# Ledger of designs, part 6: VH-VL binders against Toll/interleukin-1 receptor-like protein (TIR)

Target 1, 165 residues: Toll/interleukin-1 receptor-like protein (TIR), of Arabidopsis thaliana (Mouse-ear cress) (q9ssn3)
Amino acid sequence: TKYDVFLSFRGHDTRHNFISFLYKELVRRSIRTFKDDKELENGQRFSPELKSPIEVSRFAVVVVSENYAASSWCLDELVTIMDFEKKGSITVMPIFYGVEPNHVRWQTGVLAEQFKKHASREDPEKVLKWRQALTNFAQLSGDCSGDDDSKLVDKIANEISNKKT

## First folded at step 23 (VH-VL)

Design a3 (from y3 with light chain N31K)
Fold by ESMFold2, last read:
Structure a3 (fold): chain C 165 residues (1-165), chain A 118 residues (1-118), chain B 107 residues (1-107)
Amino acid sequence: as target 1 above (165 residues)
Amino acid sequence: QVQLVQSGAEVKKPGASVKVSCKVSGYKLTYLMIHWVRQAPGKGLEWMGGFDPERGKTIYAQKFQGRVTMTEDTSTDTAYMELTSLRSEDTAVYYCATHWGDWPFDYWGQGTLVTVSS
Amino acid sequence: DIQMTQSPSSLSASAGDRVTITCRASQGIRKYLAWYQQKPGKAPKRLIYDASSLYRGVPSRFSGSGSGTEFTLTISSLQPEDLASYYCQQYRSYPYTFGQGTKVEIK
């Protein structure tokens, strides 16, 4: 129980806007929140370390944005999150930020182009796991971004506060 | 590895129906978009229909309207194509195939020969 | 529907020859063109996606080019095992459609 929330996100897309606002609001509500900003970290990949914080979190708030699936580190993290969700160890809260859930489910549109790059560079077995994780993720009930990010932040924080009980 | 294994050859009379199966192994059917393509003897490839992720449902080529039904059983990881009111010109090898979003067909079944003769 | 037309319908060539197959779309399909190889009695096998991108494991003698409505498959040095029919396919929009095929015979 070290964290109430693990935030999974693509820093390039959301660091200076949505994620900053969400993180501040969660902390303001005394929600113990792990924010893994991989792009601000200097050095090597932290996938093994990320598995540890995920394991000790009650909720994973996963913000899938335009370039989330372009990052192998984000996708590796998602596979781990979905493994724990399948075991019943964590509750996943999907957030579709500027992307259509159906495009995430079937890796179409922008995600299709990202996966063509993955297929040319990565182990085929790994790419299949990434696709499976995205499809399973997209089938969960979640929230989509709209006209007003502050309303979405409030909705997410309210849902977590309600479920924290 | 993703593999598609189809049911065996069929011989049918005109007016009958055929149901071809396509079993997925190495992956789960629920993650795949299954389509069906046929090839008449000595002819090219003809798309019959399949799952359209944008519409969220199976679509059929106009040529087969009212005669083809494509279904899936995720509990057995098996897709089916049923073609009714068979005609001699329906003699063909029938393939199941799957593609990723905005990709061509990466995986093909071995094909099922359906022969329609009196 | 987008019609796909291949030329030639068939050809015969010797080992080592450079072979070119052309595919034309009735409407613009951007890069969304695939090439398949089909050996006698076998299912089609993927060769090229997005007009020019080679699938992993496909010999480098195969290449593709083109965009919009005109596309080309080239085999730089034909090998005996390349005896097959070759099909183009558009995947810009449903219904996905195939060219009529090109039968390549090796002397």
Scores: ipSAE 0.725, ipTM 0.881, lowest interface PAE 1.4, mean pLDDT 90
Fold by ESMFold2, last read:
Structure a3 (fold): chain C 165 residues (1-165), chain A 118 residues (1-118), chain B 107 residues (1-107)
Amino acid sequence: as target 1 above (165 residues)
Amino acid sequence: QVQLVQSGAEVKKPGASVKVSCKVSGYKLTYLMIHWVRQAPGKGLEWMGGFDPERGKTIYAQKFQGRVTMTEDTSTDTAYMELTSLRSEDTAVYYCATHWGDWPFDYWGQGTLVTVSS
Amino acid sequence: DIQMTQSPSSLSASAGDRVTITCRASQGIRKYLAWYQQKPGKAPKRLIYDASSLYRGVPSRFSGSGSGTEFTLTISSLQPEDLASYYCQQYRSYPYTFGQGTKVEIK
């Protein structure tokens, strides 16, 4: 694999705090990490001749925050990640950052409002796949944010280090 | 495209039970919150019960508590509603329906007429 | 439980007429109000969610308004195919409850 970790997140919510600290700690531990900051990229992610970073990653650390599901790019990425998880090609590590897992599972609360916007703007079949991906994601064993982001960062990094061996 | 297809009409005697099925196609049952709504002839819509995601379980309208059971078989993508101790006032069209989180019922089955007569 | 009351119970109007149906909730439900159309022998069909948002494919002559406890469905120019019963439904909290219905007939 080219990467140990594919890091999926919504930059608007987490770029300047949690994700920045998580990424630095993973790199500090020599964990090969792809940070997919879609809002900073100019729309060119990869050549068709090269495999996507998801395909060549061992783990996907997916940080679902308040506005993750507002982004069609994040949701498209999650669909791809969950497709590879279903094939057994990647291990997904869910992180629920400032959101309740049950609200992700059933797309309630703020996610419901985000999906009302998606339903008005997007192809219905695409929206159904996004819902399926979120529900499957929320059923996996994962971690929730708490009082101390530094402790959560350490926990995630420890779990990855232990599972690499 | 989500589609709900129900079992055929039933004729029952008072005191019997009925079990109506609702098969999901175009999606998987495990991703849906299934509810049951009935409509007596010439009357309005009456909610009977369904999956409550906040409680993580099926809840029943108090009127039907103890007489209704709603189950699901994910291997066949089929939901069931069983109503026991049938009375003539249970004569109705029974619908399965589903909603997304904090949404109204977007998808409805075609309805199943259950007639209870002596 | 939140009780939903519709008025009128029935109405008769001519093609082209403006029709208004009201729905009252026994408690505040914010915007969480839906409208359904049901033609004879058919399952209910979704029209409006969140009090005023039309589903895709619903004719623009249908509109909804209101919040809190009082809501309206308006048909700006009644068409022959609009002969149906109309139901409001709250989805603020379980149990989800329906109004008694309004039967719309065309003269």
Scores: ipSAE 0.743, ipTM 0.887, lowest interface PAE 1.1, mean pLDDT 90
Fold by OpenDDE, fold request of step 24:
Structure a3 (fold): chain C 165 residues (1-165), chain A 118 residues (1-118), chain B 107 residues (1-107)
Amino acid sequence: as target 1 above (165 residues)
Amino acid sequence: QVQLVQSGAEVKKPGASVKVSCKVSGYKLTYLMIHWVRQAPGKGLEWMGGFDPERGKTIYAQKFQGRVTMTEDTSTDTAYMELTSLRSEDTAVYYCATHWGDWPFDYWGQGTLVTVSS
Amino acid sequence: DIQMTQSPSSLSASAGDRVTITCRASQGIRKYLAWYQQKPGKAPKRLIYDASSLYRGVPSRFSGSGSGTEFTLTISSLQPEDLASYYCQQYRSYPYTFGQGTKVEIK
């Protein structure tokens, strides 16, 4: 396995704050972590001959923030992650960052308007796949953000460390 | 594509019960939010109940409270609507349909005619 | 409950005519209003959501407007295939409620 952790996140929401802290801590602990550096490259494969970073990762830390579901790239990435999760090849760790898990599960709250926009722009079958992925994702055991991101970072890092061994 | 296929027409006596089925294909029922709407002959549409994602439970119209039960069998991807103590006024076409929170009804069954007659 | 008062109950118009159907809510429902088309023997078909958003695949001659308590469905140029009953529906709160319907006939 090439990576221990694959980070899935909405760059505009968390790249310069929570994700940066999390990534730093994971690296500090010698946890091999994949993090996309470019927003436009999220979930993309440069060469079909190479395995996706998701496929060669043990864990997927998925940070669903306010605008995560607004991004078709994030949603496509989530679908891929959940497909591997279903196959048992990756362990998904849900992080609900500033969003309610139930809203993610049923695509309500802020996700409601996001999916209305998707419905107007995307293929209905694709939208259904996104919904399915989010619903399954939200049913997994995960963590919610609170008033201290440092504690959440430590918790995630500790969980990864414990599960890695 | 998502399809909702309902059970066939029913003829019932007053006081009897009817259970209409709605089988989902092309998608898993567990990911859908099924609602039921009925329409008396030559009349308008009437919402009976359905899953409320905000509350995480099925909500029934007060008019049918205690007389209607909506269930799901995820193993067969089939939703059910049972209406008891049938009256002549319950004669209607019953529809199952999906309602995604504040996303209005998009997928509909073909309808099931239930006739209540003595 | 939120009552939806739809008008008219029926109308007859010629092909090419502009048709307007109105729906009034007993309480403010913001934008949470949908319009459906129902042809004889068929299930309803969603035309408009959120008062003014056209659902994909719906002809552009259909449009919706309004907010709060007053809403309208407009068919800019009535076509023969538009023969149907039309219903408004609020989804602001439970129970969901429909207008009484408008039967549109073509002369």
Scores: ipSAE 0.779, ipTM 0.903, lowest interface PAE 0.7, mean pLDDT 93
Fold by ESMFold2, fold request of step 24:
Structure a3 (fold): chain C 165 residues (1-165), chain A 118 residues (1-118), chain B 107 residues (1-107)
Amino acid sequence: as target 1 above (165 residues)
Amino acid sequence: QVQLVQSGAEVKKPGASVKVSCKVSGYKLTYLMIHWVRQAPGKGLEWMGGFDPERGKTIYAQKFQGRVTMTEDTSTDTAYMELTSLRSEDTAVYYCATHWGDWPFDYWGQGTLVTVSS
Amino acid sequence: DIQMTQSPSSLSASAGDRVTITCRASQGIRKYLAWYQQKPGKAPKRLIYDASSLYRGVPSRFSGSGSGTEFTLTISSLQPEDLASYYCQQYRSYPYTFGQGTKVEIK
């Protein structure tokens, strides 16, 4: 396995705060971590003939923040992650950062508004797959953000270290 | 694409019960919030109840208190609405429909005519 | 419960006419108002969500406006295929409620 952790996140929301702290702590613990910053990466980097970073990771730490579901790239990535989770090929660790899990599960609140935009501009079958991925993701056991990001970072890193073999 | 296909028309006597089915195809029932709406002949649309994601359970319009039950079988992707103690006023077309969070009803079944007469 | 009052209950207009239907909510519902078209013997068909947003495939002659408690559906140039009943519906809170309907006939 090339990576212990695949980090999925919305860069605009979290790059210079929570994700930077989490990434630093994972690296400090010698946890091999792929940080998928979609604002900096080309959407064409994964060909069907080459293994994606998701495919070669043990864990996917997926940080769903306020604007995660506004990004079609994040949602496409989540569909892929959840496909591998269903096969048993990856363990998904949900992190609900500033969002309620039930709102992610049923795409209510701010997610409803984001999906109204998706419905107006995207293929309907693709939008249905995005909804399925979010609902399945929200039903997994995960962690929610609080007032202290450093404690959440420590909890996530401890959980990965405990599950690593 | 999401399709809702309902059971066929039924004729019932007053005091009987009816159970209307709504089969989901092109998607899985477990991802949908199913609601039931009826329409008496020549009248408007009346919401009967459905799944409320905030409460995590099915809620019913108070008008149907104690007479309606809505259930789901995810193994067959089929939702059901059962109405008991039927009266002539219950003669209507019964629709299943589904909505997304904070959305109106996007998908409707074709309707099931239930006629209550002696 | 939020009552939805629709007017008129019926109207008759010529092809090409501009038609306006109004819907009033008994309480503020923000933008959470839908319009449906229902042809005889058919299930309702979605037209407009969030007061003014058209569903994909709905002809551009349909438009909606309003917020809070007062809403309108406008058909800018009535076509023969627009013969139907039209319903507003609030989806701000349960129980979801419908207006009583407006039957549109073409002369």
Scores: ipSAE 0.683, ipTM 0.863, lowest interface PAE 1.5, mean pLDDT 90

Design a4 (from y3 with heavy chain P104A)
Fold by OpenDDE, fold request of step 24:
Parts: structure tokens; C-alpha cells; sequence
Structure a4 (fold): chain C 165 residues (1-165), chain A 118 residues (1-118), chain B 107 residues (1-107)
């Protein structure tokens, strides 16, 4: 695999905070990490001729923050990640950052409002795929943010290091 | 594309039990919050019970508590509603329905007529 | 339990007419109210949720308003295909409860 870790996150939420710390620690530990520096809300992120970084990654660290599910881009990425997870080609590491896993599972709370918007403007089949991905994602063993992001960063990095070897 | 298809009409005697099925297609049952609503002939809608994601369990209307059981078979994507000790006033069309996080019912089964008569 | 009182129980109007159905809750339910349309022999269909949000695919002639205890469903221009019974439903708390329904007939 080309990458050890693929980071999936909502840039507006965590790019300059939690993700920056996590990325720094992963790199410090020589963990090959893909982090998208350009959040493209519209358009294709990858050339069709190139394999998605997701496809060539061993782990997907998915950080679901408050506005993660508000982004169709993030949700599409999640669907892709979960498809590979189902095939056993990637290991997904759920990180619930400031959101309750149960809300993600059932798309309640803040996700309910986000999906109300999605339902009004997106293809119904796509919305269903998003829901399925989130539900499956939420059923995976993961971690929740607490009072100390540094501890969470260390935990994630340690888990990856242990699984990598 | 999500569809709820219910079992056929039932005729029961007072005191008997009825078990209505609701098969989900186009989506997995495990991802749905299934509820049951009945409607007596010429009457309004009456909520019987359904899954509460916040509590992680099925909630029953007190009126039917102890007499109704709602179950799910995820292997067949089928939800069931069993009503025991049937009485004439239980004669109604029974609907399975589901909602998303917005809590308003979205998808409905076609209904199952249960007739209770001596 | 929260009682939902719907009015009128029935109405007859002509095509093109403005139709208004009212639903009152016995206690405050915020905007946790849905409206359903049920055509004869069919299952109910969601029209409005959150008191005033139009469900996808529902004609724009349908609208909902209100909050707290008073709610209204309005059909701005009644169409022949709107012949049906309409129900309000609160989902503020269990048990969920419905209005008694309004039968809309077309003259």
C-alpha cells in the first residue's frame, strides 16, 4: 500500500486543530499519511486515471465532527471508505469528535438537520447510501473525543503503530 | 426505493392472536426505526409502538402494553407485530411505518386488515 | 398523553378553493408536528414535517404553519386528486398521537 493512513475529516471543523495535531504525530512516527490539503466542495478531487488514496491506504482514520455529515463530499468519501472496508481492503478507525456515535448511527441530533437539507437537494438513492455508510460506520469500534485531544492523538497513533507492525 | 410490504389480511376469533409481518426491501431493516399504527374501519390513526433510537428499545403505547409484541428478524429484513387476546375492537388495518431522524413517518406498508369476529 | 384535536372533521370544497385544516395540541409540542394525506384504501403519505417543512415531492400548494399548540395545514388551490383524509400527528413525546382526521371532499 502507498499510504498507511488516510485521514477523512471535515476541514472546516478540524483541519487547523485536531487534524493538524494528529497528522503531525503520525508523521513524527513515520506513518505514511494522506491528508487532503484542499477541500474541494465541488468537483472531482482525483483524476480518474489515478487510484484514490483511499484504495491504496491500509487504514482510514475517519474523524466525524459536527459538520462532517453536512458535507456531501465527506459523505461520498465515507461511502467509498466503507465500501473498501466491506471488502476488507482497508481498516476503518472511527473517531467521533464532538458528536455522539448514536446520533451518527441513526442520523439524529445535528445529523437530522443535516439530512433534512440533503433530502431536499440530493438524489434519494445517494442519501440512502450516505445513511447506510454512517450507520455501518457508527457500528465499528471507535473512539470519542474527550477532554484532552493530545491523549486521543496518542491513542490513535499508538493503535496504528501497533497494527502496522 | 425503500418499500414496506406487509402480510395478507387475517380473520381471527376473539381471544386469538395475530402476527403481522412487514418485509423491508431496498434497505436493511437494521437501519430502520419501525413503528406500527392501526386504523379501525372509518376511524383515525392510532400509534401502537415503535423503536426509539435514543433509548435503544421499542416503546409500546400503554393501551397495548402486555398485549402487543414487536420483533424484528434482520436475517429476512422482516418486522413483526403480534397482538394477543384479540377483541372485536381490534378489527383494523395495521400499518408498519418508518421514520428517519426527523421523526415524521416516511415510508408506510400497504396495511394489513385484521378482522376479529366470533 | 398529548391530545390532538383536528378541525373540521370533514369539509367539502370546489376545485381551486383554498382549504385550511386546524390541529390543536393539548400541550406545547414545539414544531414536532407532521401532516399526512390518506387517500381511500391507501396508506398515509407524509406531506409536512416539523410543522412547516414541505416533504420532497409534495406539491407546493400544500403548506403547514404553526408552533406550540396551534397548527394549520393549507391547500392553496384544491385539486381533484386532493380528495383524501388528512391527519396531523405529534412526535414530541410518546405515545405519538394523531388528530381524528379531516375528510376532504371535492364538489
Amino acid sequence: as target 1 above (165 residues)
Amino acid sequence: QVQLVQSGAEVKKPGASVKVSCKVSGYKLTYLMIHWVRQAPGKGLEWMGGFDPERGKTIYAQKFQGRVTMTEDTSTDTAYMELTSLRSEDTAVYYCATHWGDWAFDYWGQGTLVTVSS
Amino acid sequence: DIQMTQSPSSLSASAGDRVTITCRASQGIRNYLAWYQQKPGKAPKRLIYDASSLYRGVPSRFSGSGSGTEFTLTISSLQPEDLASYYCQQYRSYPYTFGQGTKVEIK
Scores: ipSAE 0.892, ipTM 0.950, lowest interface PAE 0.5, mean pLDDT 94
Fold by ESMFold2, fold request of step 24:
Structure a4 (fold): chain C 165 residues (1-165), chain A 118 residues (1-118), chain B 107 residues (1-107)
Amino acid sequence: as target 1 above (165 residues)
Amino acid sequence: QVQLVQSGAEVKKPGASVKVSCKVSGYKLTYLMIHWVRQAPGKGLEWMGGFDPERGKTIYAQKFQGRVTMTEDTSTDTAYMELTSLRSEDTAVYYCATHWGDWAFDYWGQGTLVTVSS
Amino acid sequence: DIQMTQSPSSLSASAGDRVTITCRASQGIRNYLAWYQQKPGKAPKRLIYDASSLYRGVPSRFSGSGSGTEFTLTISSLQPEDLASYYCQQYRSYPYTFGQGTKVEIK
């Protein structure tokens, strides 16, 4: 029920590589981790309790990868996470995986095309909230991917362990 | 919903300066990239400049370089365009507009008529 | 700089007519082309982005086509409320540039 970490990510981009390694390392360190795999939930009944795990987590580790913002489910989740962050109820740890923070901040690069699709499909007010969430998220202190995912996993896990005090 | 509300019409003498304001409502200025476009009477639209997120700063059209300054006050959600050394050919309606980077301008202010005459 | 050239400069058509407006770019701009409608005394209003994608709330009688250097705005059945000037704009590179405009009058 009460978690140290809520993992938010796009499964298609990261499930078999980075997220698997990160989840394994967090669990190995006895960090209570909720893994929110949106892609495995495709075609399944959506659980309204998804927001409850966010509410009872100390940290949200949000891995924004190339296609994270292509998913309305991920963006809705991010809005919820950032709402709790604004209230001081959760600490958000941004991870920019294969994307530039500036592109997330302004929804440029690959995110521009993703948001053109959202604008054609979604309620304009919803899209504005998604943009606001991404901009606020990108302005937080976070980590960027590099050449070595193992080093990034260790860094994230160390940061979580240090911040729990 | 996002709205851009501009200051009222102004009449200026040649050589003077004008500062047009553009207040954002329904959203925060810090989330927008404000650009300025003008339209001389009976003429088409002309881009003057705006915020470029890739460079992290405002870019001005070469025609206006040295005469135009575009600023923002996020505490009041208001953007400003100041044009100096006015000439009669600067008589135009000045619009603020915003877009999302690799996009067309989605939101436009109502326009501010600036008349430059003796 | 990328010059945008519209044609015609003006036209007059009857309600129900099909109207086309052409926009040519001096360099390739892929599909980074917008169309705006400006009614008399009003600010421009967005119609089309990326050459052919309609903004939400734009009537389906408006359509855009083209890529590269030649683009077309079509109004399939002209309505009285379509009396306006129409502008194309490239957003491929700075400086952003507009066509000279096309004034559409309804007989």
Scores: ipSAE 0.439, ipTM 0.794, lowest interface PAE 3.2, mean pLDDT 88
Fold by ESMFold2, look of step 23:
Structure a4 (fold): chain C 165 residues (1-165), chain A 118 residues (1-118), chain B 107 residues (1-107)
Amino acid sequence: as target 1 above (165 residues)
Amino acid sequence: QVQLVQSGAEVKKPGASVKVSCKVSGYKLTYLMIHWVRQAPGKGLEWMGGFDPERGKTIYAQKFQGRVTMTEDTSTDTAYMELTSLRSEDTAVYYCATHWGDWAFDYWGQGTLVTVSS
Amino acid sequence: DIQMTQSPSSLSASAGDRVTITCRASQGIRNYLAWYQQKPGKAPKRLIYDASSLYRGVPSRFSGSGSGTEFTLTISSLQPEDLASYYCQQYRSYPYTFGQGTKVEIK
């Protein structure tokens, strides 16, 4: 595989805090990590001759934050990640950052309002696939944020280091 | 597209029980929050209960507590509502319906007439 | 429990007429109100959610308004296929409750 970890996240929520620290720690441990901030468009290319970063990663660390599900790009990415997880091609590590897993599973709380907007803008079949991806994601064993992001970063990095063996 | 197809009409005597089925197609039952609503002939709609994701369990309307059980079989994508100790006032069309979290009911089954008479 | 009261219980109007149905909640439900259409012998069909938002595929002659405790469903130009009973429903809290219904007949 080309990458050990694919980081999926909502840049607006986490770019300059949690994700920045997580990425630095993973790199410090020599974990080959792909971090594609979808909100920072600067000459990025996708070539059909190259596999997507998701396809060539061992693990997907998916950080679902308050506004993750408001982004159609994040949701499209999650559908792809969960398709590979279903095939056994990638291991998904869920991180619930400032959100309750049950609200992600059933798209309630703040996610209910986000999905009302999606339903008014998007094809029903696409919205159904997004809901399925979130529900399947929330059923996996994962970690929740607490009062200490440093401890969460260490836990994630330790877990990845152990699973590389 | 999501479709809910219910079992056929039933005729029961007072004191018996009935189990109405609701088969999901076009989606998986495990992704849906199934609720049950009934309608007596010539009357309005009455909510009986359904899965509440906040409580993590099925919630029953107080009127039906102790008489109703709602179950699911994900291997056949079929939900069930069983009502026991039937009375003549339980004569109604029973609907399964589903919604999306904090949404109103979006999809409805065709209804199952249950007639209770001596 | 939140009681939902509809008025009128029935009405009769001509094709092309503007029809208004009202629904009152016994306590505030913000905008957590739906409207359903039920044609004779059929299951209810979704029309309006969140008091005023139209479901995809519902004709634009249907509209909803209101918040808090008072709500209306309006049919701007009644059509023959609108012969039905109409129900409001609150989904602010369990138990979910319905109005008693409004039967709309066409002269």
Scores: ipSAE 0.401, ipTM 0.788, lowest interface PAE 3.4, mean pLDDT 88
Fold by ESMFold2, fold request of step 24:
Structure a4 (fold): chain C 165 residues (1-165), chain A 118 residues (1-118), chain B 107 residues (1-107)
Amino acid sequence: as target 1 above (165 residues)
Amino acid sequence: QVQLVQSGAEVKKPGASVKVSCKVSGYKLTYLMIHWVRQAPGKGLEWMGGFDPERGKTIYAQKFQGRVTMTEDTSTDTAYMELTSLRSEDTAVYYCATHWGDWAFDYWGQGTLVTVSS
Amino acid sequence: DIQMTQSPSSLSASAGDRVTITCRASQGIRNYLAWYQQKPGKAPKRLIYDASSLYRGVPSRFSGSGSGTEFTLTISSLQPEDLASYYCQQYRSYPYTFGQGTKVEIK
């Protein structure tokens, strides 16, 4: 595979803290990591080539933060990741960063307001696929954020290192 | 295309029980939050209960506490509402409806008329 | 429990008329208020959530307003297909409760 890890995240929530620490630690361990920062302005960012990096990754580390599900780009990416997970082509490692897994599973709490906006703006079948992807994602074994981001980074990196063997 | 298809009309005697089914098609029940609402003839809508994701369990309106049970069979994508100790005042059309994380009922079943008469 | 009271209980209006239905909550419910349309012999159909937000596909002649305890549903130009009963519903707290309904007839 070209990448060991595909990082899916909402840059607005996590770019300059948790994701930076996680990415640097993964690279320090020689884990080939693709960081999909969808919010940085870059002409190449708008291409459909994002699905190609997912296909060639062993793991998808998906960091669902407060505003992850507010982004249609993040949700479209999650649908693709979960489609490959269903085929057995990628291993998904859920990270619940500042959100309750149960709220992700049922799209409640802050996700409820985000989905009210989606339901008013988007085709119903697309919203149904987004809900299904989040529910399936939340049912996987994953990690939750706590008070210590560096400990969470170490745990994730250790889990990936162990699973590479 | 999400559809909720309910079981057919039923006639029951006072004191009996009824179990109304609600089959999901076009989607899977495991992704839905099902609530039940009834409507007596010529009357308005009355909420009976449904799944509460915050508590991770089904909650029932106090009026029906002890008489109603709501269950799900994800292997057949079918939700059930069972009402026991039926009275004539329980004569109503019973609806199942989806309650997404967006808090309003979205898809509704066609309704099941339950008539309780001696 | 939060009681929901609708006014009027019924009304008759001509096609093209502006129709207003009110709904009052016995306690503050912020904007956790939905409106439903129920045609004879059919299940209810959602129109409005969060007091004023239209569901996709609902005709723009429907609008909602209000917050707290007083809410309105307005049909700006009544059409023949709008003949139905209309219900408000609060979802601020359990038990969820509905207004008693407003039957809209067309002359």
Scores: ipSAE 0.441, ipTM 0.804, lowest interface PAE 3.1, mean pLDDT 88

